# Ledger of designs, part 33: VHH binders against o26223

Target 1, 191 residues: o26223
Amino acid sequence: MKLLWTSQHIKVTVHIDGKVSKMDVLEAIKTRRSIRKYQDREVPEELIDKILDAAMCGPSAVDERPWHFIVVRNREMLEKIPEVHPYGAMVKDAPVAIIVCCDSSLEKIPGFWVQDCSIASQNILLAAHSLGLGAVWTGVYPLEDRVEGIRRLFSIPEHVIPFSVIPLGYPAENPGTRDLFDPDRIHLEKW

## First folded at step 1 (VHH)

Design f12 (framework vhh_8pnl_2)
Fold by ESMFold2-Fast, scan of step 1:
Structure f12 (fold): chain B 191 residues (1-191), chain A 123 residues (1-123)
Amino acid sequence: as target 1 above (191 residues)
Amino acid sequence: QGQLVESGGGLVQPGGSLRLSCADAGSIFSSYAMAWYRQAPGKERELVARITSGGSTNYADFVKGRFTISRDNAKSTLYLQMNSLKPEDTAMYYCATQPYSRGFKYTLSGDYWGQGTRVTVSA
């Protein structure tokens, strides 16, 4: 359930298909790409547990930690997501998806749950990548019809808001890396 | 940058009709729920009518049966048909995007609002 952590510099050792995976944080950030094509392979429950543990380690406003997660493996349910999320077509082909939700009863400061759930979503993407998986963030909030469609499909109560749907699996594509550093967006001392 | 432009306001006598339009200068219209708000002199801005991207509508009690909200996604335009106008309907009318989920009372802030169109109902 718990990750193996080492003390002075946090290091994660993960076994994927019998092999040790270890990735530097900067390398993970720079090489993570949105993955929309997946192998027809199961994702072990232990890897999902590690990803969700990482998601819950994100900072949140006033430590409110308003996130809840729905793990969807049922093929019939995954196939229904594109019907309420037009840009979520790849979800039906994924072995598993995580729906990131906000429980509004846990919110301590108005509006910051969006940042909280964004942080959790990004941690899911980075953790998945570090474990040899591919994932993509598909947007739900703030698009009301997508929010209500996902709520209806997964019986989400009215005080809980679905924020994102993140399909994941072993990658069946390699889009390569991007060089996105743009010094024109960096201003020293003033604009 | 996603500017909304309202039009169609004017001066009408009680019992008259007006049709307001809201045009999206960008092409983000079809993805968002849209709403009409109004602000009368000395009052807070209040919701008049709302329509989801899928076409579901909701109306304030004070306009129910008199106003009809509709949208044309192909033209990126939002409409408000106002019938049986009353002096109490006199206000600046604003269109806005409303991309929020049920259970939260927060909306996207002023970057998603238009500049308004004036409606005056008077003899």
Scores: ipSAE 0.000, ipTM 0.131, lowest interface PAE 17.3, mean pLDDT 81

Design f13 (framework vhh_8pnl_2)
Fold by ESMFold2-Fast, scan of step 1:
Structure f13 (fold): chain B 191 residues (1-191), chain A 123 residues (1-123)
Amino acid sequence: as target 1 above (191 residues)
Amino acid sequence: QGQLVESGGGLVQPGGSLRLSCADAGSIFSSYAMAWYRQAPGKERELVARITSGGSTNYADFVKGRFTISRDNAKSTLYLQMNSLKPEDTAMYYCAAVEDGSYYWTDSPEDYWGQGTRVTVSA
């Protein structure tokens, strides 16, 4: 029942008419930064639903779309994540986290789910940024201790692989801009 | 410059000991792995020791058995106990808060560095 309720809830929010984003795509890509400090302020469910809608719009190998998402808002559960993900200490201070997972039963071509879940994770980061939120990608796969720790903590079945944990919230830090264009990394015609 | 402040360096004779401290004036300490790096005259900066937020340690081969890294999360302070010092240990020693929670697939090198403390091992 909870699965059906969750599906209907997501369906309802997917069609909310929002204002067209004023940030163009290039600006969003170039100004998005990893944010690890969050305001003590709740993130509305409507924004999480918009982020998840955007996450599912990425390309995937032969359109296999193997991603599943766990939304963690419970403070006690957020505080347990650093115990199984030692490098995810900032997660306990976030109002919400999204766990990106791969359902291996949805794989059509072996191995490409890693790229699929990477694309979904990046779309979460970009969508959060476009909505005035900050987020950071904390790595789970391919570190087996983290994979199994997250699996046990969130009752994830063995055919599902936790890929990333993405805490997000309203930013409490404002990193400067970066200019990362390096023409020495571009090779024309040959290496 | 970062919010990390090193202290405890000085001049010591071969075989002597020093204890370095690194204080976090900000709020990053509990969320980061902490490390000691050194830069000897005319050489590149190299990792000496690293400690995770949970206390797991890693040491460079040239200091194993002689140096001990530790942290006090309640005091937001990192330590390096240096024993059996050699002239080859002469360097500027730097404290770093190392990008840890999102090291894989991060767009920001969240490495915060101190200004360094000088250690000279000489007769």
Scores: ipSAE 0.000, ipTM 0.192, lowest interface PAE 11.6, mean pLDDT 83

Design f14 (framework vhh_8pnl_2)
Fold by ESMFold2-Fast, scan of step 1:
Structure f14 (fold): chain B 191 residues (1-191), chain A 123 residues (1-123)
Amino acid sequence: as target 1 above (191 residues)
Amino acid sequence: QGQLVESGGGLVQPGGSLRLSCADAGSIFSSYAMAWYRQAPGKERELVARITSGGSTNYADFVKGRFTISRDNAKSTLYLQMNSLKPEDTAMYYCARGYSDTLEFYSPDSQYWGQGTRVTVSA
């Protein structure tokens, strides 16, 4: 008998505020998938608020917390995103998208805002998944044409850098989970 | 680059068996990881089974022990052997290649899908 855990064999049930959650943090991390197909359902504002709260709880270099967020629900605006982002076609079909931005005036240490905004983006994906939603990270920075396209479309000031566009909604696909654990990438004490 | 064509679906009674095939006219089938997905009416499309280019397999818990995924690289064909079929296995079954869990960045990272084949399990 051995006790071994994999993404395919973890079974966890957690009670939160009297409600059953079938996903703890490790399960959420291991079962989150990129979701590009969404149900024709609105996402409540309360869930977006919870997702953005989670996004702002990430660690940041010297606590600079440079992130700003644009929440887009306007259908005409969502339909224009694929015109400036060649791989963002699914955004037009999403009920809502979050644009993660960096306010460069809040930067305290050069270059670390990229890591800060990456952490915020991943927290959005995990929080969405934990709440029964699906999302996908579409890359904006460091591609200059996409950065400027998104900036113009959403009237983003010059000192603010759009980092990612994350469409989200109730999922209309379930790609299942991946078993990605590779012990050959783990080195004990040294290479 | 080629088209995926699924076949082998049909109507079967509970406890029966079906073998699905997916023909890939693509030039380098042997280099791709391949998967079977399914979608029941009013439900999400879900992963059933996956096979790597090297032959390692992975199964959803709800089909483990009943379904077997395999590939024939010489014929550029993916298979799904389905045994002990249940009414809840009723769905459109889709063949797929490529990666579905990617960050949309430098190239189309969307998974390449076939048109599907229908499986109906009823008494």
Scores: ipSAE 0.015, ipTM 0.392, lowest interface PAE 7.7, mean pLDDT 83

Design f15 (framework vhh_8pnl_2)
Fold by ESMFold2-Fast, scan of step 1:
Structure f15 (fold): chain B 191 residues (1-191), chain A 123 residues (1-123)
Amino acid sequence: as target 1 above (191 residues)
Amino acid sequence: QGQLVESGGGLVQPGGSLRLSCADAGFTFSDNAMAWYRQAPGKERELVARISSGGSTNYADFVKGRFTISRDNAKSTLYLQMNSLKPEDTAMYYCAARKYWSGTYPLTSEDYWGQGTRVTVSA
């Protein structure tokens, strides 16, 4: 991290190989789209570190924080993911993927790890988007064949459950925006 | 609007070396993956080496340890250093640029192609 001071007494923060986000939170939430096409461009480690920091900042039931993450950059390993995940074809074309896992030894309240790992997964998607990257959540849990396929491929121990595979990279597509607000789903005072 | 131009080909004896260059005009060079392909007489065009915008490299098995791909983003130039050249390396060498990360896409998935530079390895 480098801090630069301007003659106007304004502090400018510059990260080595990092990128400063221009999006506010609401903009990031509303404009994030699933991205499945990536540039052949490496994602710096500094950006992955920022994304994983954001992932771990999510709320978790009784603060159990059961998440663990596998960062996959190896091309041969990325190319094997579609063999065990039928809807993961785009992963072979990504420069990197993050596998979100639950370490069941960290679980304090049964079943809430699914919500915890969902929160971590969404934070990865939002953080990636805010940093100029594209990503997509490919579901693993609760589909038993995918869980066991991913476990075997990445040597994941029995007490750890793979939850999602999130490929990410610099986007090579722009799907545009969606208007999803539906006031009929909002009830005042009672149903 | 960009164009790729290869140079550095020529005639060399077995065991010799050549350095190929590929210059662009109008591309955002630093944003593109770059590759070297070759096509020998009577054969299909094949990937020789590839370099991502971030510098990660991949090589065909038949050139590993002999060829080195590199890029200079400030000069918008791609290089292929070819050492220990063999008669089997005789081919037209093409520079290509790609916007998508893909190790398995067809040859036609490259976005831009150069005109090629000829390499002949003979006594």
Scores: ipSAE 0.000, ipTM 0.099, lowest interface PAE 20.5, mean pLDDT 80

Design f16 (framework vhh_8pnl_2)
Fold by ESMFold2-Fast, scan of step 1:
Structure f16 (fold): chain B 191 residues (1-191), chain A 123 residues (1-123)
Amino acid sequence: as target 1 above (191 residues)
Amino acid sequence: QGQLVESGGGLVQPGGSLRLSCADAGFTFSDNAMAWYRQAPGKERELVARISSGGSTNYADFVKGRFTISRDNAKSTLYLQMNSLKPEDTAMYYCATDEYGSWLYTESDPDYWGQGTRVTVSA
């Protein structure tokens, strides 16, 4: 069977720098790209609050919602992240980063916190994009050296697991949109 | 101009050598990881070699022992020394900036590509 592509879009209106931008959900998902170059420009606290609100609205297994977030704006701390995350060089140049963490004491069903924190991380990326910001997900869990490095750097307790580091800012690059739809990966009724 | 520019490709016989160069017109070369990719006609683009900002290197299995990636941060130039070339190395070769490092550990596609340089290994 062929796939129908007709759809209705939900428009989202946000205030950015006194201007109003509109983006529907499908457009946000399809045009979001990893952004690793940032303008030398502060991100308002209001926008970070909106992004974290969106992060916490994701579904979670048995409604466990195990996520905690660390907001890092301190330049000295941002500059130390590449020392414990070998592929996080861009973080030092970002005006802010969010560290997504799991509080294991809130876990109700073993192992699903990884999915919960992945959902929170993706919501951060989409919310940032919808607000005119750029962001990138740099992996921490399940790489033990990175987990322990980030834990020590930010004084994270033993029962809390750092999952991802997401630098964000106003984008200083504009990569094109990818077209990734592959109908050969869709099976009807069975494999 | 702010694009990567590849050069050094050409026609060479099996067993020959070529040195590819990639000049970065951008001001962030020394801070970025860099990579060489290749694409043969009708095939997807594949990673050949990668070098971090600190000089750590990684190679695809099919080029290990034959190719060497290096960088000159003062000249903002990336190199790929290609030895013992085989017909299967025939491709368009691209350099790319890769600030995230290993694609295995981050969401990854290089967002900054060069125009490419053609390598043909044939008698």
Scores: ipSAE 0.000, ipTM 0.157, lowest interface PAE 15.9, mean pLDDT 81

Design f17 (framework vhh_8pnl_2)
Fold by ESMFold2-Fast, scan of step 1:
Structure f17 (fold): chain B 191 residues (1-191), chain A 123 residues (1-123)
Amino acid sequence: as target 1 above (191 residues)
Amino acid sequence: QGQLVESGGGLVQPGGSLRLSCADAGFTFSDNAMAWYRQAPGKERELVARISSGGSTNYADFVKGRFTISRDNAKSTLYLQMNSLKPEDTAMYYCAAGRSYKFTYLPSHGDYWGQGTRVTVSA
């Protein structure tokens, strides 16, 4: 009964180099960076729940919402991920990772599940950043060897496709600022 | 105070239907994700269906297309419509409440579970 939650207004806060700041949505989008180095510090379950809640709030083609998530905290399992994912070396040093999956039985429009799972993955990155955590998207699909390696490692059924592995934790690095706005990529009325 | 009370269980023949209800006397029902679990004798408790506070639903593969979870926030009541019942659906059915979709915040299954309602599917 004491664990029943009441309605709450969510405030966006960020921890950067130990500093706490509040940010709006545009600032969160513009300041999020891939974080591959993590503090030796546990991530509370409450923050993981907030991140997964945000992941599931993304739009999906014809509201199919095909995403499933595996939360990995077990150190031995995290240490095995780099063996099946060559670019996932940082996962072994993260306190937790989220594997974004597609349940193909939930797909209503062929092929759009890739976009749906991309949206869920990006929401995980933004939510993590807004909560003072760092994360990085490591690609699984469409690389067949990685898909099968991750499926085997986590006993994922054949009708479920692992899409991405996202390690996260409190950041132990602060990447430099990037100015990515390029007006030459914007075309008015025609190409 | 929150009290979860399941009802609607019973004996039914294969192919039959039942509608389970879970009433929550607590005023925070609308803020919580709700779920139905089941436990057959000698087996572990397993998730059947989940519904978010916003109405998004998830189902275990073994009930997809046969069961429908729904909620009435005004009445603080959770429902499970069970169609095309099979002998393997025989179990005690429990409802649970939690903020997390996976109930990661719940330290004990006993503290926030109802007493259950029995479903028996027998020829």
Scores: ipSAE 0.000, ipTM 0.118, lowest interface PAE 17.1, mean pLDDT 81

Design f18 (framework vhh_8pnl_2)
Fold by OpenDDE, second read of step 2:
Structure f18 (fold): chain B 191 residues (1-191), chain A 123 residues (1-123)
Amino acid sequence: as target 1 above (191 residues)
Amino acid sequence: QGQLVESGGGLVQPGGSLRLSCADAGFTFSDNAMAWYRQAPGKERELVARISSGGSTNYADFVKGRFTISRDNAKSTLYLQMNSLKPEDTAMYYCARSEWYDTGYISEPFDYWGQGTRVTVSA
């Protein structure tokens, strides 16, 4: 798959009661939900390119950018992922999944790759949402059984660590919005 | 990606009607929000009407029920029916398409634009 690199910024707008407004980043974050049901509809390659572009725009420790991405569309492979990922049942129903990985040889500072890949994963989720897709973050690392399962399934080298599996597609559910603000989790000046 | 091509403009008398069309060569027309803009000589471009992928519409205040925006997804075509035209409606009219799928959130400004079609209202 040859990815088209476009330096295009993600633009999100909100349509409420017939009014069109630009959706700011806070709105995008607030309205994003994990989507685990998908339509029987293919995701265009152009959207995947945009999502992966977004995935690579996040910061990384000392700009190490350790991430790699496996794009999976093969039905047989998608159906096998739940066999090694007990909480990845929805992957078999998705038209595509992105596996986020870390190449440990690219690390400049040990241990920060988890943060780097987390940022990349979150950007995938937000980008997917902004494009009209639904996605869910299924954790692989740090659970050894899942890491090894995904590694074997996709023949991932030993120095590369699978981090997350993110199925995505056009959503077939609408969980609604949540208010997760908790003032008890905010401490001023001291704990 | 795809080119937008407007048509239907022309000269019309006050009180007359025109129907503008916008042919979209984009691959995701049915999933994207669309809009009509206009720009009169010496004035800034302004929104006329917008329509979501699902058909929800919004109009500028000056429209006052005179114009109707619609779309045919099967033909990948956007329309603007303009009735009761006034001299102040004289402008270049532009078709615009959103870059992103319609998720209930529409991005402004729109990302893709046509070359425009000229509407002149004069006695």
Scores: ipSAE 0.005, ipTM 0.319, lowest interface PAE 11.1, mean pLDDT 87
Fold by ESMFold2-Fast, scan of step 1:
Structure f18 (fold): chain B 191 residues (1-191), chain A 123 residues (1-123)
Amino acid sequence: as target 1 above (191 residues)
Amino acid sequence: QGQLVESGGGLVQPGGSLRLSCADAGFTFSDNAMAWYRQAPGKERELVARISSGGSTNYADFVKGRFTISRDNAKSTLYLQMNSLKPEDTAMYYCARSEWYDTGYISEPFDYWGQGTRVTVSA
């Protein structure tokens, strides 16, 4: 079976229009906010391809790279996510969501897939923000009811663990930025 | 700061309605997700409804279509409109502030709970 979009599976040189701005890395990190309201506007496949490319560039324990991704655009499926994820209400209103999964058959070192999938999830959030999109990380693992609920909805096999659900779209809200630097949490030489 | 004060509970007959309010004297009300939880005698606390800083709502399946959560950021107040009340809705209702909301990984908030308001649905 082949996915409905083929651009995700071919090595095509993506042309960047001069209208697409780029953000400083520190600016992207400091200004990224969780976005839960989205415009009624489709996200191009080319942007999803860029986001997933960035997700796979994260560090991984012994280079195991156990992540797999499900891209969900089907409205009926998006509307069912809140039924199994109590804090995923915004997913039903997003044009697309990415489910980050761990394929345990790719695991080389026990337990480190959690860090690997966390890194992939954060890269998705930062890449989305840098491309003018908004996204939010809704947690699945390690909450058993959410893991099983998501598995059932998307026919995820037993050896694959759904880790996070990340809805994304063009933002319809602009929350203020936060400055969270706390020097009391920095210890020099010793605790 | 961080004090949540619930009001609006009471005794109603089955099929009745109540509106709960939760006042938050904190500075960051508009930035944070808010929730209503309930706890019936001898049971653990359970989520009833949640609203994000952006206004997105989520409801437990046992209250969908009957309860409506809303917020007024100018008044730093959270509301729960409860319609078609049933005897099984009898519980202490707690206002809660979610400190973990930005990641979407939500555990029960530990530091910001109100004292609760009692709802009794009985003939």
Scores: ipSAE 0.000, ipTM 0.183, lowest interface PAE 13.6, mean pLDDT 83

Design f19 (framework vhh_8pnl_2)
Fold by ESMFold2-Fast, scan of step 1:
Structure f19 (fold): chain B 191 residues (1-191), chain A 123 residues (1-123)
Amino acid sequence: as target 1 above (191 residues)
Amino acid sequence: QGQLVESGGGLVQPGGSLRLSCADAGFTFSDNAMAWYRQAPGKERELVARISSGGSTNYADFVKGRFTISRDNAKSTLYLQMNSLKPEDTAMYYCAAKTPWYGSRLYSQTDYWGQGTRVTVSA
C-alpha cells in the first residue's frame, strides 16, 4: 500500500547516501534509552523519512504490514496529547511525535497487528537512536480511554487503531547504560 | 460493565445459513469494537470476525465471503450472518467487546464474554 505523507503527495523514504552508521546494531540496541527531555531544536524531515523507512522494514505476520503513521509537528496538537494520555506529559515538549496506527482492513491474520505495530514501534526507537535522536515509547493500545482520546484528537477513522505515541527530538538528557542480562530467564532445551 | 448474551445457534445441514445475535444488556456497546470468536471441542478459541465502533470490518481467512458481521448500536446488538456453512464451522460461538487485557490482575477478556451459542453443522 502507498503511504501518503501529511501533504497531498505520496512520500516514500529512500536511503540515498549509502553511509554506514558509526553505531553498530548491537551497540544501538544496548545503548538505546528512553529519552523524555528534548532540545529546543527541530528535527529535519529527512531524518523522519529515514525513521519511517526503517519502521516499515519490520517483519509482520503473513506480510500484512498493517501499520500507518501520523507525524505530528503542530505545537498545539502536541500540547493536547497529555490531556488524553496521562503518561505522555513529555510529548508537549517534543518537536515531533509519531503515532503508530493499525489499519484493520489490512489484517490477513486476526490479532497479530499488535505484534506488527510493536515491531514497527521498536524500529522507530532504534532508528532514532542510530541517527542521534532520543525517543520514548508511550502506550496507547489496549487502554480504551487513550485509544479513543487519540482517535478524536487526530481524526483517526474507526477502522484504524492508534497503537503508540513516540515523541522524539535531539536529547537534552544522557541517562546511564543498564545491564539487563538475566541468565535465569534462559532455559536450555526445555523449561 | 455490560453482560453479553449470544443466541441464534442450532443444528444446520452443510450449505445452510444461521444468523447469530449478541445482545449487550449494559451501556458500553456503542463505544466498543465488537468481535465474534469460536471454539471447537479440543481446540483454542479463535477470532472469526471483528467490527469497529464505526462499522469497519475484519474477517478470518476461513470465513471470508461466507460470514458477515454487523452491529445495531440503537439495539445494542451484534450480528453474525453465516452462509454456506461447513462441518468445520461446528463450534461454540462467543461475542466479545474489545477490552484491555492485563492478565487477571486488572482486566480480563472474559469480563465481556457470554456463555456462547452452539452451532452444529452435520451431514
Scores: ipSAE 0.000, ipTM 0.089, lowest interface PAE 20.8, mean pLDDT 81

Design f2 (framework vhh_8pnl_2)
Fold by ESMFold2-Fast, scan of step 1:
Structure f2 (fold): chain B 191 residues (1-191), chain A 123 residues (1-123)
Amino acid sequence: as target 1 above (191 residues)
Amino acid sequence: QGQLVESGGGLVQPGGSLRLSCADAGSIFSSYAMAWYRQAPGKERELVARITSGGSTNYADFVKGRFTISRDNAKSTLYLQMNSLKPEDTAMYYCATESDYFGYEDTSLGDYWGQGTRVTVSA
């Protein structure tokens, strides 16, 4: 049997032998760009569900999976995000945003939740791209003013830490791709 | 895509004061963080002071205690009060909006820039 997962840009096929038939995953990784301009077009709930499923499939330290997600579609709430996240102006123009949070009560090993939530954030960006959407990771943690601003705005309890705000939508810009391979950063056997 | 217009620059003696203003002609002001930058002759542009839409402020070390950034959201105007001016403060001063400055894949220092206002502190 074959599993087929597609977006307007990326097609992923897994064959019964467990190998990826096409190298579309590498293309997705290499062509994903931060998108800050969105079409005035709704993102279906089904696509958000697929993105969040992908986010939760990331590895986490000792399988602690400390992430929680807030899905924001309310226009008035999206318009308030730039007031508490001064460098997230594009969020007010997005049809939806996902706030990645850490529930500290789920943390099994101190400090690794940052890496866990980074993995979840990257999976959201990559999954969005694979589904024909654009997104950008706007930083919240470890900036205390942003953490407390987002906490207050969304009534986030004290034991939960907002980590990132990721607006997403159908892209209204195409920044192109980057050629970032630098062999000088690869060291064989020793520094 | 809003246009910012700076004013208030001029010639002043060391130890003097100036108040710069930046007016938003495009009505984008109240939802963005704002900053003052400067560019001295033969030098690169550098951040002077930053203020969030809510009024929280940050300053470059070389102006702390001497400059005060403030905003009036009702008037869509940003201010920089400059006291105890030094010859080293001589520069073209620019105001800018800040959006996604600390976002991933973003090294931008702002989305919109003004034309600048010149400050000269004479020896």
Scores: ipSAE 0.087, ipTM 0.422, lowest interface PAE 3.0, mean pLDDT 82
Fold by OpenDDE, second read of step 2:
Structure f2 (fold): chain B 191 residues (1-191), chain A 123 residues (1-123)
Amino acid sequence: as target 1 above (191 residues)
Amino acid sequence: QGQLVESGGGLVQPGGSLRLSCADAGSIFSSYAMAWYRQAPGKERELVARITSGGSTNYADFVKGRFTISRDNAKSTLYLQMNSLKPEDTAMYYCATESDYFGYEDTSLGDYWGQGTRVTVSA
């Protein structure tokens, strides 16, 4: 059993059998940070499955569920992603990345797919964190150069839109947590 | 991470030019995107320009081609060439290290900030 500590003394217990102690949803949300440095350690397929399961549990417009996921472990492909994503440098250092995509043919209402894929992407981040992994959401859509770059790189059909690239792995950094609560952003009844 | 030190600010007339520098005493300069921010009195700090570790650049709308951000990784120095300066460009200018941009990440103005250099544009 290995214990990972966050700057806020959050204990993440990884069992020898690969099981991780449960983290409540508020704790996961409050303590999650973008992680851009990873250990030289493979992520078990079981964890990826759990993450993808979580990714598909979010709501979507009229339950359209337009999301698709490309799981990338190939080193050559991971190393090519930064070439088309200027802020994706950390992807080459990750053992795995998930590319979240939208199949536009599944849209029932135009435009809501962005929200749908955002929800899926956030669930990936939260799930990863709860499982003792680190991840970061690197934006692809709506930047055309990144969209087309990722499209070409992964031979993504025209009707499918790459939305985000999420590298993930066991964290090799601890950026700590932040208090982001701002009462000035809360309006009662009206603006 | 090292200490960021801005320089090059001063008093200039409208239409004038300045070149700001930001020196990083750290050893990881080349690994970070860098950015220039500015803050005028009574206003919020705002982004001026960004440059990735690979050299890709982005500019705020108000720049309109007047400023150029660049970097010398060998010297661990960030630059901002400012031409056609206007009175509204008067502000404290800050450089910052940034890990990422255009990502849906934990947002901050920067990972690390210098003390700033003052730019005053006045007739």
Scores: ipSAE 0.016, ipTM 0.378, lowest interface PAE 6.3, mean pLDDT 86

